# Ledger of designs, part 31: VH-VL binders against Cytochrome c oxidase assembly factor 8 (COA8)

Target 1, 167 residues: Cytochrome c oxidase assembly factor 8 (COA8), of Homo sapiens (Human) (q96il0)
Amino acid sequence: APERGAERRDTAPSGVSRFCPPRKSCHDWIGPPDKYSNLRPVHFYIPENESPLEQKLRKLRQETQEWNQQFWANQNLTFSKEKEEFIHSRLKTKGLGLRTESGQKATLNAEEMADFYKEFLSKNFQKHMYYNRDWYKRNFAITFFMGKVALERIWNKLKQKQKKRSN

## First folded at step 1 (VH-VL)

Design n47 (from n43 with heavy chain W100E E101I S105T D106E I110V; framework fv_ebronucimab)
Fold by OpenDDE, second read of step 2:
Structure n47 (fold): chain C 167 residues (1-167), chain A 121 residues (1-121), chain B 111 residues (1-111)
Amino acid sequence: as target 1 above (167 residues)
Amino acid sequence: EVQLVESGGGLVQPGRSLRLSCAASGFTFSDYAMNWVRQAPGKGLEWVSGISGSGYSTSYADSVQGRFTISRDNGKNSLYLQMNSLRAEDTALYFCAKDEIYYGTEAFDVWGQGTMVTVSS
Amino acid sequence: QSELTQPRSVSGSPGQSVTISCTGTSSDVGYYNYVSWYQQHPGKAPKLLISDVSKRPSGVPDRFSGSKSGNTASLTISGLQAEDEADYYCQSYDSSYDAYVFGTGTDVTVL
């Protein structure tokens, strides 16, 4: 069995979102966009009487968020690197410097950049397919647990109402 | 023949200034970025500063930032390095190096023989 | 500014192949394919051996070859000759700082 060399996933440093919601918040909070993923992190509220099912849902949401943050952080980094390399290589091929006479970064035209985007998408197509698959699976699971939690809450409310009627 | 010839090196006291020159010949000077690279005695190569073909863009190593100024006179095919506030650690053989392109991020294809700068009390 | 990491010394017998590694970061060697190699004999100016990871200038023997994987570039000298005894430096560019970065240098000895 050929030892699949562990591609050292250059894990983009998980930018610890320094976003701290107010301590007294009874709802989920959305932070500013993460520096690397550009995704807005959600700080999930933890109820004082969190049910096991609610906890499971929260953990699943958290894990999915972390997974998503990591994916896009890495993807954005890869994109940026490859884009820069493409620009540099094309400029070189044209005999152009990396900066204009005005000191600005030299850029390629829209047509040339379109080629880059095409190539990049083609190259990363499989990766994106897997991402989408996993994204759907995770979201389906989340939705399923949301439904369960909703049912549990309804049931608990009904029980409380019955107890109040019996007293 | 493409040639670079450095000059202006010498013995200088710490805190003093020195100006290095590099005379270029055998190529269109303005079409290429130019660099200064130094080598302390018995040490490796250290990039010091670079300047684009037009002279508009300049860059510096952190070690010399704010103290050294690179400039060029394309009419005279000359590169300069104004070194201020010299330190003992600036003691090195200073090479003039031609970049492969106008604003280079690649390689230095032509080097001078270097000029020695010694900073000592 | 961080130097690229090279082995201090590499040795080989005549006719053998030796490889010099040059390890940088994702901001320099790992960012794009602009790695150069220089040969420097004692008391001489550096000479360009390889540009763009693997491109040989005219006049450089084909026994010199360059490659890169991830953040590590490599210079291979095949068929080592006595004249190859020299210091070798890798170079890259850090786009974040707009600065060139050299390797620490490798002393190649022919045994």
Scores: ipSAE 0.000, ipTM 0.561, lowest interface PAE 12.0, mean pLDDT 86
Fold by ESMFold2-Fast, scan of step 1:
Structure n47 (fold): chain C 167 residues (1-167), chain A 121 residues (1-121), chain B 111 residues (1-111)
Amino acid sequence: as target 1 above (167 residues)
Amino acid sequence: EVQLVESGGGLVQPGRSLRLSCAASGFTFSDYAMNWVRQAPGKGLEWVSGISGSGYSTSYADSVQGRFTISRDNGKNSLYLQMNSLRAEDTALYFCAKDEIYYGTEAFDVWGQGTMVTVSS
Amino acid sequence: QSELTQPRSVSGSPGQSVTISCTGTSSDVGYYNYVSWYQQHPGKAPKLLISDVSKRPSGVPDRFSGSKSGNTASLTISGLQAEDEADYYCQSYDSSYDAYVFGTGTDVTVL
């Protein structure tokens, strides 16, 4: 089933999916999860009278989304590549072929895979810490600009009311 | 003045590689998705590849998938197309084109003049 | 990937109207309003005439209008002028292939 208001799309060999909304809306649009990052992209609504501050906020949110998707797509790709390399290395060390006698892909047991997960997490610990730090920094900045946009909108409403009274 | 200028085209033998460049000016380059569109002599337009403003998302026409790589350097306001394993069918004028809006792709509002790529022995 | 189907050529006299059709599928022209039209004079780059089915960019005369019904989009040029003699291409986004698709192109001749 498609996400509400989202269409299904084939993922290009580049590893990225695109989508388009079925119609224009007054709010942001959420698409299907990206194949590689497993994150849902958001299509940001652009108001007809978007202020420079509103544009800055929207661009910051778009850039944060692309940064986040790029990080997880790269992380997942690295994980998959190293997982396959680990499996092949372990099978070779055990003197086993890459395929079973029935032609099925040979696999490692849960205990052996736990070794891989522990090693992967350990060597990527600092990378994940910096990701979390940057994630919080970006969300703090977004929250800050959301506050500024809210204040600007309040101020504009007050100005419109004043003009309406003045005439 | 918003302008796109392509370069890097030329005569190249089948199976070889060529890299195209597109220099952008007059707009905030990193805000817009960019595309490569080609036109074979006497033929119509064919979309080749696209890249998002940040460079994170890329897409390719089936005819070039696995052979061509689109990239950008936002610090240099430049778009690139790395073309590998060139075929006679890749012979065309290659245009650099800018998306009209920040998100995704709707229309290409600014085009360069193109750079000619001829694949021949 | 399937191209969008346009007539090879259309012709008209100065002051008349001509219409160019662009036929696709439910996954491209019929899916949403991502239909654009481009004008290309010989030896020059394409110029955006219409986006979002019927939106004219600044500088494009109101003689150029776009519309869409089902899987077919149309570009109408009213009050045909000699300078309108050019190739015209429609374009859409193909949701099935996550790619852009152009029409086969139409040569407009002003008699």
Scores: ipSAE 0.000, ipTM 0.470, lowest interface PAE 17.0, mean pLDDT 80

Design n48 (framework fv_ebronucimab)
Fold by ESMFold2-Fast, scan of step 1:
Structure n48 (fold): chain C 167 residues (1-167), chain A 122 residues (1-122), chain B 111 residues (1-111)
Amino acid sequence: as target 1 above (167 residues)
Amino acid sequence: EVQLVESGGGLVQPGRSLRLSCAASGFTFSDYAMNWVRQAPGKGLEWVSGISGSGYSTSYADSVQGRFTISRDNGKNSLYLQMNSLRAEDTALYFCAKSYDFWDSGYPFDIWGQGTMVTVSS
Amino acid sequence: QSELTQPRSVSGSPGQSVTISCTGTSSDVGYYNYVSWYQQHPGKAPKLLISDVSKRPSGVPDRFSGSKSGNTASLTISGLQAEDEADYYCQSYDSSYDAYVFGTGTDVTVL
């Protein structure tokens, strides 16, 4: 299907290319929520004199964003699919149609939906635990590199001050 | 004691349909997710389809999506695989396998049947 | 779905150790501890040998051990015996496709 082809193109490795930041921006830019993950992407500004350490930090942040987007896009798709199947199964069991007399989608009451949510959370418990572990690992690494970049910038300022004094 | 017994395999022509069955005994069938795994002659294992303990959640390998339907009857302790639009590449020994959990959430298959042979040939 | 990559065959003498690798991606072997190993003798159904990377089910000898590093899981058979001659398959769960994936299989020969 054409829509599937377009979706696959949008999920290409160059995810940042799916949105454009303001033309005259000199800082990071936050985009609208992604259709599938509901997360807002961040477009990272690349300084004119980016150090190798700054580049590593930026790439790590970008890779973490792409990983996070992919996880939640897949999770939301799975949730929606299973929710729809659960509702349709229960309505068919009751002998009810998928639409009300007014043409709206038929729904289940809160008690029946609570059963679905409990089962979905239980089914995905280990998957979410591994997600949390990996999320903390990635954020620890990002924080560590942010610290290294900050120290590099402080050191460079001290070097410049000392050079001026030596002259 | 604990057993899975497959049946329904046989020789069928391409484009036709076949229904496989798996009879379970020795455990509470409705407490566990069930799976179909196939193995072509001289080849490796390929996961085909899975179904949760309640039957409301199903999953399929890309190669069979839209052609095969997995279902279960917990009152009869039976698992089924409806195979439509059969192709020569569907020729394989089909195993019934029990998941470790109710949800079919990535846990291993601890109990396997002996398999039933499906041959798709003119 | 992509298969997990295993060597076609490994061989050893009785009492020796052999190791079988299983290489996947970050969405299957690398993402979860959902790595299992199965032993299959000719004409028989597969038997669960290892679950959750390194856990042995009841009845599986201590000679069989599992491990994982990054996107590669390994099965090690120590004190190799004649009855270990079989095909071995790794298995994981691909979170991106909500599907199980098996390895290509390894034929273990005891010479």
Scores: ipSAE 0.000, ipTM 0.461, lowest interface PAE 20.8, mean pLDDT 81
Fold by OpenDDE, second read of step 2:
Structure n48 (fold): chain C 167 residues (1-167), chain A 122 residues (1-122), chain B 111 residues (1-111)
Amino acid sequence: as target 1 above (167 residues)
Amino acid sequence: EVQLVESGGGLVQPGRSLRLSCAASGFTFSDYAMNWVRQAPGKGLEWVSGISGSGYSTSYADSVQGRFTISRDNGKNSLYLQMNSLRAEDTALYFCAKSYDFWDSGYPFDIWGQGTMVTVSS
Amino acid sequence: QSELTQPRSVSGSPGQSVTISCTGTSSDVGYYNYVSWYQQHPGKAPKLLISDVSKRPSGVPDRFSGSKSGNTASLTISGLQAEDEADYYCQSYDSSYDAYVFGTGTDVTVL
């Protein structure tokens, strides 16, 4: 049985984007890119008369966003660490220091870095495949509930029009 | 609170092996390189070994190269030093020390444990 | 691995300034600004005082300052206090050997 190397999820600190939309907002707000994930968080508007279906949709969107934020925060952290470690390892192998004689951070050439990117992508290929699969599943569910909410809203508007005509 | 706690020290005979452990708490252990530094009684500080945050890269002082092995378990927030072929000159207080970054090269040690004493004597 | 050279001891009266030198080579102290200083009281673990030649971590008094010229780094303690009596170690990184190097240590006494 291939020992499933427990991918130790380096939990990036959940930098909850402290972006607070204005209190009187009547729509969704997009925050600045998150420091760790580089994804722009969405602050979802909560209507005063939110239906159970609307609430379910909102919660699903929020959960999906959090999932996505966590994934990319962790992925970016892993990438950064492995990249830096690769650079350091290669410099060491070359007998070079981490800094140039001018005190600048030593770097590798584009060809050497291309090898890193290739290896990184290869190593993380399966992880990205699972991410994509789950991303599509989540977005499909969201879209489905968006459709339901839209239908509910149409129905409620029709009922209100009928009641106004009867009075 | 950020804390490092060393363990595993003791009295051993020359040529024997000993394994030191360091338990880390209060920070994301995997984000930082870790080091072992030793201090012989009445002597100065000597860097022994370092390991990157991932555990992929390791480095050793010439004095311990080929005899000691540094390792880590990020799931257990633990650092280890396997010491083989111990010598009298390995007698020291062994400190676990945290680096500022995930790479052990060039960064200072901001957090230190209290140390564990290793005595190699016949 | 060659140790960085420090004076064995330095003494001063309360309120005076003392300077500890740390001399290395072009491969360590002279190569980049990765010089750190540690204070160690008897029976205690070392404490980081200065990083990157002159940077003070949080909680370190401003009376501690660091500098570097060529292959020699210096720690200056201004307004020497009784509590400053301790061993002081410089540290650098040797680019040639990929190893940390400590100084020989300096015993600072307050007279």
Scores: ipSAE 0.014, ipTM 0.602, lowest interface PAE 7.2, mean pLDDT 87

Design n49 (from n43 with heavy chain K98R D99E W100G E101W Y103D G104L S105T; framework fv_ebronucimab)
Fold by ESMFold2-Fast, scan of step 1:
Structure n49 (fold): chain C 167 residues (1-167), chain A 121 residues (1-121), chain B 111 residues (1-111)
Amino acid sequence: as target 1 above (167 residues)
Amino acid sequence: EVQLVESGGGLVQPGRSLRLSCAASGFTFSDYAMNWVRQAPGKGLEWVSGISGSGYSTSYADSVQGRFTISRDNGKNSLYLQMNSLRAEDTALYFCAREGWYDLTDAFDIWGQGTMVTVSS
Amino acid sequence: QSELTQPRSVSGSPGQSVTISCTGTSSDVGYYNYVSWYQQHPGKAPKLLISDVSKRPSGVPDRFSGSKSGNTASLTISGLQAEDEADYYCQSYDSSYDAYVFGTGTDVTVL
């Protein structure tokens, strides 16, 4: 019976760059950094004889990748928006224009920008704390399933060895 | 504290659409896969659909494939089931259930109270 | 899709043991440890009783135990009590369809 939940090799979830691994790749492939998240996506190879347990591990890894990509894409977008708002607010407070006489975007000095980075980090401290906690939880789950897959492979090799010996 | 509350059920005519909602509270919603399970009056449990924590993966029972769409809004801690082309056999109490994806089980550890969907003329 | 086969009803007296079977195929019950059990009292939502064939969640009495042999999983209730009178459902992951499947359900009566 066919696998109903089979995923397309080149299907990229929302927020992840689409990329093509080498045509005849038979292993996982790491792509270029995503435009929005700055993270490198992994295209998971789906073996012809993938076990249900291997499928669960792969789906967990794909799910974790999507979560990670979405978090950082959103975080980077929020950072960029708030940075622009901070710069505009500070320039307004100083009575300065948003553009220089050369037509370039007006910027703040490093000391003033340090205030923004401090405020952004403090404001997002809890959010980043939860991200780190969830990251560890997800990696623990992945490691546990990797262990289960390893045990399955050992058991299958033992069964094959026993079958070879009995024949 | 950990709670799921379904809503959106009601009486609907065959061939029409209905959208169910499930509001989650007391846990980090995006960490858990979510499922819809239904139970027709006087009958057993039937799994309807599932969705991963991020929403990346979805799956459906044969009986609803092509008609129902599961979705989630992690920013609102909400799970949805869009039911199209409803049939009399879709009449059931619809439960939302949390799957312990990161608890390393395939078990549904938290269930809502259910919302009743009746499809009749 | 196929349902897992359970007996329609099982009965026992207080203090006795009863066992409920759940029979599937090699792609669900027979494949690894993807079996869970749920208890449902009339008018209530199901409650997780056993996960991973034999694992009890916090708060579930140790008189509930699970096991599996081949394509058949079993739930055993020892020291049967009046409050155990309920419907019981097994559940497994179906690897052929990437779906969950429930058993037909068993009505436990305490006589």
Scores: ipSAE 0.000, ipTM 0.503, lowest interface PAE 17.2, mean pLDDT 81
Fold by OpenDDE, second read of step 2:
Structure n49 (fold): chain C 167 residues (1-167), chain A 121 residues (1-121), chain B 111 residues (1-111)
Amino acid sequence: as target 1 above (167 residues)
Amino acid sequence: EVQLVESGGGLVQPGRSLRLSCAASGFTFSDYAMNWVRQAPGKGLEWVSGISGSGYSTSYADSVQGRFTISRDNGKNSLYLQMNSLRAEDTALYFCAREGWYDLTDAFDIWGQGTMVTVSS
Amino acid sequence: QSELTQPRSVSGSPGQSVTISCTGTSSDVGYYNYVSWYQQHPGKAPKLLISDVSKRPSGVPDRFSGSKSGNTASLTISGLQAEDEADYYCQSYDSSYDAYVFGTGTDVTVL
């Protein structure tokens, strides 16, 4: 059985945003857009006295962010590749060159590109459906834990106030 | 007369930088994509880099990607190649070449005489 | 980037016809009709001979002709003359890399 050469899926390099927030930051920082995903990464603040629940929330947010970054990085690469292939194929069919008279990369008009977008969306419809499903699940979980953390913080504040009144 | 004249070549040590220039005359420079092509001594032609007429689009060979930068100044009718982190394998005669488009699609119809770059310790 | 494959050398007598092959892939020679041919004499810059597989620019003799079949382009020099002794390079565009690619070159000798 001929070993099917594993198509090295050009996995977008996990562009770990090298953006380092200031050490004295007491809040989340938003980095510049990632070059592959075009999403702005968030650097999550870690409190000195992070509760287990807060930690769980932070980790869930981080994991969701990484998942989202990877999805869009790959999607953007696929889109770019397929778009280029479509343009080239269409230009070839039209008997046109790959460059304009000014030496610019030749492109298709909006109507021709509409066909590409339609096809691309159709082809990737299921992928987008799964993404949306998972996105909602993850965000729901995050929201749920946000609520729990908020309640925990309220409770801790109330306990502190009670101790101050008893002393 | 349509002419391209390369300059800026010379002897350089590995890891150093060099900037090549190509002066264009006799045609509307901005209307044409420009390219750099090199030829190592006794070797064949190798495409290095290309730039669109406007300068908006650039492309590079894998061998020079991340090290070389092509640019142009249409006001000066000049093409440039900034070469960084030079290697011995970059030793070549460097030609600037115009892409013809009117009668000749995606062909280099005008060439300079080249400028020699030697990278040696 | 992979170079287009040319024979290292081709020879012929004056008045004969010689053909130089240029073999690429489906992403370059086989993809578009953007094969060009260049002549280079020793110590000189390349000169365009053929563009778009078979088009001759003005000033190029009609004894030079180009063709393509599949992933292989060919330059034919009919009525070989002494002045045709030179290096010949094919060129194409690689659609996968957005890059121009040259052939390995062919030394044509007139015997």
Scores: ipSAE 0.009, ipTM 0.574, lowest interface PAE 8.9, mean pLDDT 86

Design n5 (from n1 with heavy chain D99E L100G Y101L E103D G104Y D106T A107G; framework fv_ebronucimab)
Fold by ESMFold2-Fast, scan of step 1:
Structure n5 (fold): chain C 167 residues (1-167), chain A 121 residues (1-121), chain B 111 residues (1-111)
Amino acid sequence: as target 1 above (167 residues)
Amino acid sequence: EVQLVESGGGLVQPGRSLRLSCAASGFTFDDYAMNWVRQAPGKGLEWVSGISWNSGSISYADSVQGRFTISRDNGKNSLYLQMNSLRAEDTALYFCAKEGLYDYSTGFDIWGQGTMVTVSS
Amino acid sequence: QSELTQPRSVSGSPGQSVTISCTGSSSNIGAGYDVHWYQQHPGKAPKLLISGNSNRPSGVPDRFSGSKSGNTASLTISGLQAEDEADYYCQSYDSSLSGYVFGTGTDVTVL
């Protein structure tokens, strides 16, 4: 039986969430959020008679998804890694061990963590601004081609209706 | 002493495979993203592939996508590049390189000396 | 662009200043990604010279400086010395490639 959104075992290395769309999908399939990027991947349905315009739109959407997912996976991993490095460094400068007396991970107070957040945000501020700019540029292009595809589909639908009515 | 040492290069015929290794020492290997960079004789640097600290993010240059596989073994402080379906244009010195602390923002701060791969009949 | 554009070569006399440009596109430098610079002497591995547009790693002389504006980054070597004769490469991340891209490389000759 078809299983919606189930993860699949793979032998090949993969940093992206794996999912299984329903048996023979006739539409795009949206999977569970990726562990690292926290974004839902889309598995694009490819029609047998895909037009060149539909293919261009699909490829643009696939490329944008890969770009977006890679950006956020790397940002999230970098944030987590640098946060741990910062905590480790600050604890060493204070002469404290990495673990509490209970064996739990030692932490910094909110005031101390503010230094990390300020540095991380300032270091990545311009990159995130340009990410947003490029994200909007990509979505403008996608919207433009979606409009073209929609018009093509409407035109074809109208042609089919007229042909059926004349017979 | 922070060090990266590549191995596994050699002379190989077109269409065959090679596996490169990079041994890391002197730093906490599982804290950093790692990359392979190549340089053809007399030519410039070309990025080949990268892998995050936990293998959660992997990427390849278009020229090697589908033919090369990057992997790491954090327990052995080692990085690998499995090269399949080798072509004459893959002939190059292959460097192992470590990323700095801030992803995309610190560059490759440590490099190995490289291992030479020659693809020729 | 699949690689960042640099001049093929620049030359200068000892004590002079030389500047190397690195021009990218909207998917890399123009997207706001930082530019890094590497120095490579013949037969040796590249060495990180400038990190994140303008930061000098420990041990890099003040004579090396970096800047970035729009789609272009620049490396300036002031007080040029014989030991600066090497190849120089810029590097950035490219969002359209989901990977790193290097510059075409510049050969610096000290005459």
Scores: ipSAE 0.000, ipTM 0.469, lowest interface PAE 19.2, mean pLDDT 80

